# VH-VL binders against Netrin-A (NetA), part 15

Target 1, 267 residues: Netrin-A (NetA), of Drosophila melanogaster (Fruit fly) (q24567r46to312)
Amino acid sequence: EPRACIPDFVNAAYDAPVVASSTCGSSGAQRYCEYQDHERSCHTCDMTDPLRSFPARSLTDLNNSNNVTCWRSEPVTGSGDNVTLTLSLGKKFELTYVILQLCPHAPRPDSMVIYKSTDHGLSWQPFQFFSSQCRRLFGRPARQSTGRHNEHEARCSDVTRPLVSRIAFSTLEGRPSSRDLDSSPVLQDWVTATDIRVVFHRLQRPDPQALLSLEAGGATDLASGKYSVPLANGPAGNNIEANLGGDVATSGSGLHYAISDFSVGGR
Key: E = the ipSAE of ESMFold2; O = the ipSAE of OpenDDE; V2 = 0.75 times the mean of E and O plus 0.25 times the DockQ between their complexes.

## First folded at step 4 (VH-VL)

Design J21 (framework fv_iluzanebart; at its last look DockQ between E and O 0.01; V2 from the best seeds 0.00; counts 0 for: pae E 12.8 > 2, placed apart)
Fold by OpenDDE, look of step 7:
Structure J21 (fold): chain C 267 residues (1-267), chain A 121 residues (1-121), chain B 107 residues (1-107)
Amino acid sequence: as target 1 above (267 residues)
Amino acid sequence: EVQLVQSGAEVKKPGESLKISCKGSGYSFTSYWIGWVRQMPGKGLEWMGIIYPGDSDTRYSPSFQGQVTISADKSISTAYLQWSSLKASDTAMYFCARLDTYSYGSGFDYWGQGTLVTVSS
Amino acid sequence: EIVMTQSPATLSVSPGERATLSCRASQSVSSYLAWFQQKPGQAPRLLIYGASTRATGIPARFSGSGSGTEFTLTISSLQPEDFAVYYCQQYYSWPYTFGQGTKVDIK
């Protein structure tokens, strides 16, 4: 009986194109800050200097624990500057996991959304929500029980508890039909993607960072941070608008997003 | 620099076949949708279809479905629009355009210079 | 398909004046709306995407606003080079559709 060669799971993100909406030093030399042991250290990034550059390609390069490469966004300004990473897989994959490895000593995301596309970016749907305030920001309860009726819906989880250096999303975890994926067209569709988009909405405000923030920035212009993403399977007009204002308190502190690895398991 | 360069103007007779081209450069050709737009003389813009060169996923506008064929050769970073049998009504300017799906909310950001197709008896 | 309707068909303005162009969608397109400028014999040029974001190299005098079904392109101070036809386009759902265009000419 021809053993259906179950394709081996691979890191589908390896050497895949990734585009970042923001990269430190892209508009000239910029200051970014790291936080270690309640101490802030600030450095300069510049894309014209390879030694001071943090390009998006670092996200999908070969991981070397002895030589960690990082992508870094521009410093987050108090105006709800959403930062996005878009990964193109080039073809359809059945995804098992999405992992973002945070750079050492970098600020941590508080709120972010992973989107997927099944049509090479023509449309997007939420894949997973992360937030310390799931209900408030996304209208979704944290740790929502998943039944067969909603096993194709994105969930919301808190990435701040516990404090992690890696953000991991298992696409099938907690989904009732996951044990028999081959018999579940719904879950098959759920895990299928051509592209992944990560939208960062807010950084964590650790106490040390808050103490080091010089000026309480003015009112966040929440109007500038509206993202509308069409839902692939939703009725016309069902767009998720994320109007998440940036934390004004992080303005000028050199806070930024920094990711060392973007990995996607798939077949 | 991102560029889309289209083939030259065509003068054809009704019933003839035609294939025009759009060559992309300065970017990863296989990673971006490329589309064709028709503009009849003195008229507006009409989407004909789009293709993802990476896997040749092709989408047509309903009005152009079955009327034209959109294809791509990723080896030479070229997209094509072709007719099996031209009509006089196919006389128009045809543009190719790149769709940026990486940037949030981005659209068709780069355009070819256009190819004029004239079909006359 | 989503129908895009632009108004007015022709807008006559003097250099230095403000021009306001309208675009209406038959159904919500969220913010997936682009504005293009086209001059005679040229390809369309992207001005605005995401309803309100200026494309690279576009002068600050161009601004887009709106969401859902109603959109506006504003040219704060019309320059001689701005006399052209302007198209709105939705890319919310395939097939993508253009408005019929607004011709901005000199008064």
Scores: ipSAE 0.584, ipTM 0.808, lowest interface PAE 0.9, mean pLDDT 88
Fold by ESMFold2-Fast, scan of step 4:
Structure J21 (fold): chain C 267 residues (1-267), chain A 121 residues (1-121), chain B 107 residues (1-107)
Amino acid sequence: as target 1 above (267 residues)
Amino acid sequence: EVQLVQSGAEVKKPGESLKISCKGSGYSFTSYWIGWVRQMPGKGLEWMGIIYPGDSDTRYSPSFQGQVTISADKSISTAYLQWSSLKASDTAMYFCARLDTYSYGSGFDYWGQGTLVTVSS
Amino acid sequence: EIVMTQSPATLSVSPGERATLSCRASQSVSSYLAWFQQKPGQAPRLLIYGASTRATGIPARFSGSGSGTEFTLTISSLQPEDFAVYYCQQYYSWPYTFGQGTKVDIK
């Protein structure tokens, strides 16, 4: 009986289906860049080449520190399109945490939202917001607390510059009825989900020195406020061109979303 | 690769029972909703209901609640639409379709070829 | 339930011409609207979802626009294979509902 034999919390995401709205190299060979120690290093991704593919299925496989596997989105375009990861748990789980482990030296998300579904993706509701500008971008306080009257509402976590390599959300933290969960239908509904969706809205800008560094074939035009890099799979003479400054300037930098592990604690 | 294959045409008399099928292949059958659509001769499309095979969560359109039963068998990746007692007004083409909830915006992206059901005396 | 109304019922056009089809919802469905094409004897084919996003493999001549209650499907430079019945469908709330269809026929 499930009530008589309550299982321990496990990683409910292990081997679960994950679909990304964007994957590096899905539309032909593409270039992505990593940032470390004030320097930029760019590489090629190609989904037809197993040695240069970074599929979403790697997010829910066994996490091995000796051989880290990553999912990578396509490089950010100037359109401002969101990138989404959707994970199906297959059945209803009581969730205790959602953790996204960033790929080593990957650009960090500035703004993102975790949504949950209790009806296998037919409808979605906010679970947790993350942003360096919670009030401006999501209309939510950066230092939000919950009382008994609002303990089932999504909060916004201030992410000005995380020193850790992960984004972590604890579902019950700071909620008054958490110690009496069995007696709180409100919190039981809050932690229950069949699916989790992560929507990435913005990337943090890397160090200015690294952002302005030139790669092979790259060029900066300070008079016009632009820089360009050649596209690996583009037509003859085709380059990525971006303005210096603003979110538009990042579209030529090879900035992308990259995650090595997507873990969900549940039972 | 993704395919939905429906059972063959049926000719029945009023009052008879019927169960038609929709077999999915080339994808994780338990991870997508399957919907059933009716199209009466010369008429448009209408949703009958949807089922999530992974846990049998089933939803009916109000017009079909109690008139049909939707079910699924995970072991053979097959969804079913069943009538306990057919009426002449059940004469129609019946389609099954897979719902993609993973894509931003969602959509019924793959459809079966249809099963023609004719009910006459 | 949300009622979807399509107009016109029948649209007669010549190959190479532009076709514009309308779909109206009885209440706001935001951008949760899809367009389907159905040819005689065939299953429906998804053309557009999210009001304006083309489904995989759908030619660029098909485009969708609109939000809220008013939606449009446009077929630029109509091809012989585009003569079919077109249905709009809301998936904002269950039960999902289709419009009655617009038949695009040869003039």
Scores: ipSAE 0.496, ipTM 0.778, lowest interface PAE 2.3, mean pLDDT 82
Fold by ESMFold2, look of step 5:
Structure J21 (fold): chain C 267 residues (1-267), chain A 121 residues (1-121), chain B 107 residues (1-107)
Amino acid sequence: as target 1 above (267 residues)
Amino acid sequence: EVQLVQSGAEVKKPGESLKISCKGSGYSFTSYWIGWVRQMPGKGLEWMGIIYPGDSDTRYSPSFQGQVTISADKSISTAYLQWSSLKASDTAMYFCARLDTYSYGSGFDYWGQGTLVTVSS
Amino acid sequence: EIVMTQSPATLSVSPGERATLSCRASQSVSSYLAWFQQKPGQAPRLLIYGASTRATGIPARFSGSGSGTEFTLTISSLQPEDFAVYYCQQYYSWPYTFGQGTKVDIK
C-alpha cells in the first residue's frame, strides 16, 4: 500500500502515572501562602477535604483554562528533602518538550533539574537544569554554547524572570544535528526516555518588603520568629534578621511548589 | 492492597524442567519491575534478575545469566522463573519482589511468600 | 559488582536495649541503600530505604543513617519480635547486591 505514515507528536504525559514526593495536606491540614507584588495570601490545604485538595493527578489530567486544577507540595522548610515529581511514560518515547505550567499566583521555583530514564526508572541522567545560579549550584554556564561535540549534554537555563508562567524545555533546541534527526543516533538516544523526574531544589524568595509587611500590617505570625519590627531608637539594620541563603530558613513563609500541568511532547 | 502470590512448593529430580510463578495484584502490574531472589538453605539473599512486564525488559545477575529464564505474562499479571534442567544445587527458597521506582530512594517494597524448590535424586 | 559487607555477623542483645548494625559498600552507592528484616520461614520485609527513610508501617524504633559507603541501622529499644536476620542491600546499580546478613539474637 502507497500510504505514508508520519508519526504524530502527542502529550505522552496525559493520563500517565505520576507520583509526587510531597503533597500539601497529606499529613493533615496545613497552611500554604502565595505572594503577589507586596501582598501575602495564606490558605489551608487538607487532602481529606475535596475543596482544599491539591493531588498529583492534577498534573496530567485535562485542565480547563478557566478552572485550573493544581498540585501543591507541602510548604518548604529549607531543611527538608527536595520535592520530586516522577512520571512514567510506559514505553520509550522520542521527546520534543517537557513543560511545567505554574499555578496562578504560585511561588516560583529558583533551582530545579529535569532527569530522564531509559530503563523504567532504574537509573537517571540529567536532561535539563534550571537555576538563577547555574554555575554555583550545578557547575554549568547559564547559556552554554552547543556544538556537535556536546549536543547530547544537559544545559542550564536561567528561570528567574518573573513574567514566565511556565517552565519549558525543548529537547532539540540549539542542537546542530536536530535538523536531520534521522541521521543522528546520538540525538535519537538523547531524546529517548521512558520516564521523567523533576527535582525541585529551591524556591525564589519573595520580595523582602512583602515579608516585612506581614509584621507591619499587624499580622500575628509570632510562632515562626523569623522577623522583627524595626525599633524606633535602634539601628534598623541591626534589628532585622535577613534570610541566610536560599535553603536555610523558609519555614513559616508558607512557600511551596504549585504546578497545574505537566506536559511531555513525544512520539 | 498490593500482593505478590507465588506458586506452591516443588520437589524435582535433577535434569527436570520447572517454571514457578509470581502473580501481582492491587497495582498496575506492567508499571513496576519484578525481581527474583534466591536463598539457599541457611544462606543469605541473592538477586537473580529483574523484568519490566510492560515491555519485557529483562536483566540478569551475571552468575544467573544463561542458568534461568525470567519472563512475564502481562495479560494475567504474572511473572515467571524457569529452569530447563534443574541441578541439585538449585535447591533453595525463591522469592519475587516488586521494585518501586516512583518514589526517590524507594526499593523492593512488596515480596511474595516464597516458593521452596527441592531438587534431589 | 558492588560488594556489601555487614558487621557483626551475630549481635547478642537483651530486650529493651539498643542494637547497632553496620553495612559497608565497596564503592559509593550514594543513598541507594535499603535494610530488610527476615524471620525464619518468612519473606524479607523492607524496613528502611534511601538509607534513612522508614518504609510504611515500620515502627519508629528503627532508624537508618549513612551515605556513600558506610551505613548504620539502629534499633533503639529491641522488642521480642525484632530478633531476626537483617540484610542491607544496595540498589545504586545493577546487579543489586545484599550484604551477608547480621543475626540479632537474644542474649
Scores: ipSAE 0.422, ipTM 0.752, lowest interface PAE 3.5, mean pLDDT 82
ESMFold2 (binder alone), look of step 5: mean pLDDT 92; pTM 0.934
OpenDDE, look of step 5: ipSAE 0.548; ipTM 0.786
ESMFold2, look of step 7: ipSAE 0.005; ipTM 0.489
ESMFold2 (binder alone), look of step 7: mean pLDDT 92; pTM 0.935

Design J22 (framework fv_iluzanebart)
Fold by ESMFold2-Fast, scan of step 4:
Structure J22 (fold): chain C 267 residues (1-267), chain A 121 residues (1-121), chain B 107 residues (1-107)
Amino acid sequence: as target 1 above (267 residues)
Amino acid sequence: EVQLVQSGAEVKKPGESLKISCKGSGYSFTSYWIGWVRQMPGKGLEWMGIIYPGDSDTRYSPSFQGQVTISADKSISTAYLQWSSLKASDTAMYFCARLSGYSYGYGMDVWGQGTLVTVSS
Amino acid sequence: EIVMTQSPATLSVSPGERATLSCRASQSVSSNLAWFQQKPGQAPRLLIYGASTRATGIPARFSGSGSGTEFTLTISSLQPEDFAVYYCQQYYSWPYTFGQGTKVDIK
């Protein structure tokens, strides 16, 4: 019987098409904000202006550390706004990793799910969950024991660290049959995909100091557990409302999802 | 600009072979599933099968597996539906349609105008 | 195979009146449900996808609702051009399956 020719692993996502359900400035000029070192900076996005456009096609282009390109979603106005990125690999690949490089100084995702498809998007299966609330939001433990009986199941990873620069998922890590993949049809099926879909569910709340750093004189409503902050560079009277112990509750914060690179290791 | 254009009406006798076509334009032909839907006279719609032209992955509905062949030619952005031996029960309108499982992308379905196939002795 | 059942088979309505069409799936299809309109001699036209999202160019009088196994299509003020056959289709799993159709004809 002939021996299989095994190709080297490559970035299977390079120059692959990516479709975003939401892109900043696609319906006219919009305002987004970046948060860095307890400071907020807000800017305009507009898809009709090449200097202010942040399209999904930049996610699978060649990485350049001297000129980082970002995709940005439209600013989110509520906790129910889901944003999706769908990447087509074009053919079946055996995947070793999925990595999302976060856009510098952009708000960080709190909860998201990576799905895979083996049939060019006809059906989708959870691949990996990420959340600060794995059990509450997805019904999955943050630390899951994996044996041979469940090594083909999606796990949930805690993504609460504020200095995270990327979201990384290794497809075979911690799975018992990973050392002998060629003899495991179950794991071969698990790592095989034609498409990857990322669904963003929630953004991390910005540090309160960053939200207030350039808007001294914000108002606090102690009865409702909220506080109000004037928008940086906004007209007089435009404020952002936030929960004292929870998430931002109103529009105007410029909170959005932003990714600079989407890479997938496969063969 | 995105459109699917199907071949013209066919009149055939039982036992004859037939190959009808569906040409896509205005989009990346290799990046979307394209499929065939049968509508018998006075009846509803039923999916026959689909093909992904980029890798020729082909899926048939159970009732059509082995009854027809679906194929595609990437060089001319054309999908085909073929019978090796027609039956009178194959008399129907045949539509091609572009589809996508990609979330919102499915809402951009495009349909061909239909090809009427009449099989009679 | 997921079986889609539409009711009623025929709905007779006068112009300007409200029409409500039902579609039931034999098992949950989540929100992966589309509605199509077909006029005589024409290809089907997508009206609604994701159970409730109106397709581009579709008038606001068309609205969809439901999830799981029960779905409805509502036409709030029926126009003469709306007399057609309407099909629901699940795209939750292959093979994709259509309902048998509801014919909306003039009273």
Scores: ipSAE 0.283, ipTM 0.655, lowest interface PAE 4.6, mean pLDDT 81

Design J23 (framework fv_iluzanebart)
Fold by ESMFold2-Fast, scan of step 4:
Structure J23 (fold): chain C 267 residues (1-267), chain A 121 residues (1-121), chain B 107 residues (1-107)
Amino acid sequence: as target 1 above (267 residues)
Amino acid sequence: EVQLVQSGAEVKKPGESLKISCKGSGYSFTSYWIGWVRQMPGKGLEWMGIIYPGDSDTRYSPSFQGQVTISADKSISTAYLQWSSLKASDTAMYFCARQGYSSGWSPFDYWGQGTLVTVSS
Amino acid sequence: EIVMTQSPATLSVSPGERATLSCRASQSVSSYLAWFQQKPGQAPRLLIYGASTRATGIPARFSGSGSGTEFTLTISSLQPEDFAVYYCQQYYSWPYTFGQGTKVDIK
């Protein structure tokens, strides 16, 4: 159909409901850390304090670069539990993009999956995979395009790009019939959704220099692969210790998932 | 608080029409699926169908397709289950339920109190 | 449609004893399996969803396990208020289907 007879694409996610499976400070005060310029800064989150709360509703509010609002997950303890964000569009949309803007200085996701639903959350199918290890974690090659025989299948994209501050997925990019969408029932079904779900599987390891950056009174022992932080108001010599060479989500790192904007282009 | 309130008990004769209701409150009515479940006397639970009030997307279980009509009125946050011609075999308790969408995959976890329908000559 | 089969049909157990209820799906439902409790004259009450997650307000003595086609509901120490009919339900695909129910009564 001519574009004059087709509605304009808008941000279908604006003011849409978002549900997070995990939010920093929901179970009492917690500690999270940010990484910038080869150093680490840690802070407290607490959902009972408006100045220290980071709710999911901030993901679909008005995006303002001068006053960035973020959602933050609870700090990851290395248990491997997934964190999810579910966005309800309210009706069927034809989607052109899904974009997650990372919270400034936040740890970056290593592996995640975007799912879509066409039946208001009753069933879900993969829309796009992202990972530094596409084959190992998802059994899929890292590719930028599909063939004609698999235009309705999710691809896996490499997330090891260091300068990207967002995770972006263009629904038709790299699909051969994208120029003739109106004549492709397969692609019309592919781009249609009522809900989007993001599942975070793992975090990227922070910059090595930032891992060596400690608060006053902390120390890093590179030979033993450990770091320690003095216990506040504790007896002299009491410290909290953690391993530097453990899993990316090792306890005490303050690693967490943090997103400032969740936008979806649709009509 | 989320609440589903159903209409009162009905006593009908075979061949009569009937429309029972389920009113939602305490949430965005147009943003959640609402379904109907039948329980015949002394028997188990059966899904009849579900409706998404926001766009009237309605799905029936195969055994109830064409037997009943499910609808919703967004202006008064009310879902309906309707029969054009009742049969004695329609005697049952009818429950409405709302999808419990709070975190991740969500079952139907908010239920109305039930409407008893008795059809006898 | 997916057929859900529960066993046993009736389970007689004394207060304080452990009760184990089974639910089998005719095809995989992954973890999209819920357990409901129904007492006489009442609407069903959600106990467990996602096969193993307790619903809000449900006592710790209730636990669910399983995935795919085999599921179990366990009540570790049965209380007098737990005598009821229990239903499993798959919500993996429409039409949603219930098991026929397991009645838990006093031995």
Scores: ipSAE 0.007, ipTM 0.518, lowest interface PAE 10.2, mean pLDDT 81

Design J24 (framework fv_iluzanebart)
Fold by ESMFold2-Fast, scan of step 4:
Structure J24 (fold): chain C 267 residues (1-267), chain A 121 residues (1-121), chain B 107 residues (1-107)
Amino acid sequence: as target 1 above (267 residues)
Amino acid sequence: EVQLVQSGAEVKKPGESLKISCKGSGYSFTSYWIGWVRQMPGKGLEWMGIIYPGDSDTRYSPSFQGQVTISADKSISTAYLQWSSLKASDTAMYFCARLPTYYYGSGFDYWGQGTLVTVSS
Amino acid sequence: EIVMTQSPATLSVSPGERATLSCRASQSVSSNLAWFQQKPGQAPRLLIYGASTRATGIPARFSGSGSGTEFTLTISSLQPEDFAVYYCQQYNSYPYTFGQGTKVDIK
């Protein structure tokens, strides 16, 4: 029997500091693009203009369905650089969930990792992996069985579902000792964190039709050269299509990471 | 404007106690680690330890564990480095520095001006 | 503890020349390496972090490179105000450690 009232879980991320390694428009005006229903819509971001700024602080503000605020990374150029969001909780919390709400019509992350820190960012350990290629990229099975011997290990979740509007991680789900957390020092340690770091490794490729440009009047929307999307000739009709293997991000694509809300359940 | 302002120079005798300070301003003091670095006359930099003022989590370099005490008072945005009994070998310049661990790949970005401690008989 | 070794101990160069400073770690520190400049009587000044990222306000003539155990700081076209002692520091693991310093003086 508890002797004192146990606090309810709250959104520990509300108004908490968030730092992004990359923000659209920080180095001058940049072009980003959104993809929906095989259509491409491109816009300008500029951190010196409040109407075109998408700062990380918007991630932990109050979410408003009538006026969605987003953080946007700089457009990915295909160099392989990761984009990181780091959230400080300020003190140790017992965490029950981590949720990232995707910005409407934004490109979806293909591969990412959530890390946690218990020492205010001095060291980090994996908390949860997400990927369409869990085994290839992270060496982890897409659906891992959990016993008492491995209930303190990070798992990898498949992100191939096309209608997902958020990325959600429940810290205790499927862990045998979760029914009696107070009796499991291992799980108490597992769910304890002072900071959360999200590392985005790869974007899902948008619809090939929307990514490709047509020479209508002599102009193209897609950057040429080593960063261009690979094309293959079809049979004798000279039919061509994009090959989506490898790094598809180019300076002309406007592909970027965009999140509207970063929530953490804790007490 | 981020600033770390340290207390003034000290001249002490062996066996005396001393507490020097480092006051942060222009940022959220409780959201960053504060580190202490020693530089003996004519020598290089030695990392002594670090404190997170928000919860007083303190980490010492093995060479300084038990030799000094690091503390912080978050109500006045001030970190402290303290000796219970000074030795002549403690004669050095002492720097405090901010560590922004929230920033990807950042090192110590802002430093105090230093406090010179001279211990002689 | 990770030992950081800098070379040379002293580098004598003329204004306008290129200076190249080396820093070696006893074990891998990934890219968690910073470079600092210190002038006599002053606090250290952050130049480079993450092995190659220039800190705010640092002139383009300063550049860092390397990863793992071998790192280099390059000062192209040395200016009079660049004569100072330079330190590398790893922040990959505890305790954080500094190199012994390289003094860049006028030839």
Scores: ipSAE 0.384, ipTM 0.702, lowest interface PAE 3.1, mean pLDDT 81

Design J25 (framework fv_iluzanebart)
Fold by ESMFold2-Fast, scan of step 4:
Structure J25 (fold): chain C 267 residues (1-267), chain A 122 residues (1-122), chain B 107 residues (1-107)
Amino acid sequence: as target 1 above (267 residues)
Amino acid sequence: EVQLVQSGAEVKKPGESLKISCKGSGYSFTSYWIGWVRQMPGKGLEWMGIIYPGDSDTRYSPSFQGQVTISADKSISTAYLQWSSLKASDTAMYFCARLDTYSYEGSGFDYWGQGTLVTVSS
Amino acid sequence: EIVMTQSPATLSVSPGERATLSCRASQSVSSYLAWFQQKPGQAPRLLIYGASTRATGIPARFSGSGSGTEFTLTISSLQPEDFAVYYCQQYYSWPYTFGQGTKVDIK
């Protein structure tokens, strides 16, 4: 009987406030780059210009297929910046999924963590890890079997497989007590949240050919690459850049985090 | 810009009731915790409790549980601290403060009210 | 509850000198440690949060360090306006707790 009174699952993130720790163009005009078909295309962002602004508030509005809007972080530099998106649900929800839709042609995250809070941000608990290096970066196995004794533990998902245009996390997937949620205080606590925080740690390295390609529109002169080794058999005669080794978030790459939609299933 | 404005000084007698206020402006009032801090004359700071105005989730420090009531009216962006029966030992400066949970590292209590002096004497 | 202990209770430093204030927690608070400045007759002002991050508008002469149970606030070149009481506060777990304060006097 009580089940008949349980609300339907909805997008609990709809119209919810989202705060980004970094937004492209908030500190003055900046350059970001997109990667498509082994080619790099760079553009300017500026939060004072509505035509070149990419704010986080668009992440929780109604999705519109004829006008895809993106939030973009500031371009990452040096060692790579940690960037966060914090979403407040306003009240306690029982969550069934968290989904981030990646901005088309934007660089993809390599490593990130989804955290949850049950006390409006007073404390945070890992909910799900994502990485190409789960054991090295987070100390967690890339594939984990969940039994009754560890149903409340965050797992790590491998991102080396093609993840297409979205990152999805199902809160109850593979947890033994999911069928008897009402009788499992542990699992009820696990799925309950007032807030979700996404922490981006690393970007995936774009295809090497794309990193070496000229910007769309031929913006960069070949003279800028005089210290590079030419790739004679590559498309457009690409050059190998020594500075791109080791740190993918080098100056001029325009690598950044970009998301078009942030949705959370809850009731 | 972000501002917390508290009600004016109060002079009361033991046994009287009192309700003091803290009005927030320049931010989303329902999206931040508001805390209350007591400072007795010549002494340090002590947390009394906190409230999340969006759903009225309220937490008290053990020393203040049952001694005061913390509440909020989100329609006027105002938090309250209330005593049903004041004691001379309640004489103190009372501050309200906003908790920032939006920063990844957590910025703690970043904005404070100017304080409300409460004097309880016979 | 987590007990925060500050030392010294009072510190007298000549203008332009370095001042070092200590704060100890009875158990680990990781980096969830803030420092506040309170001038006579005023509300506390946030100086440092996350043990080492300066709050907006705070002069570069203020710096914080430490993690776990031992924390330090350093004022590299004390100015007349720095006469105040300084409090550390843990926000690792509720109830949040303050140290008893360190009063900084300029000689």
Scores: ipSAE 0.438, ipTM 0.749, lowest interface PAE 2.7, mean pLDDT 82

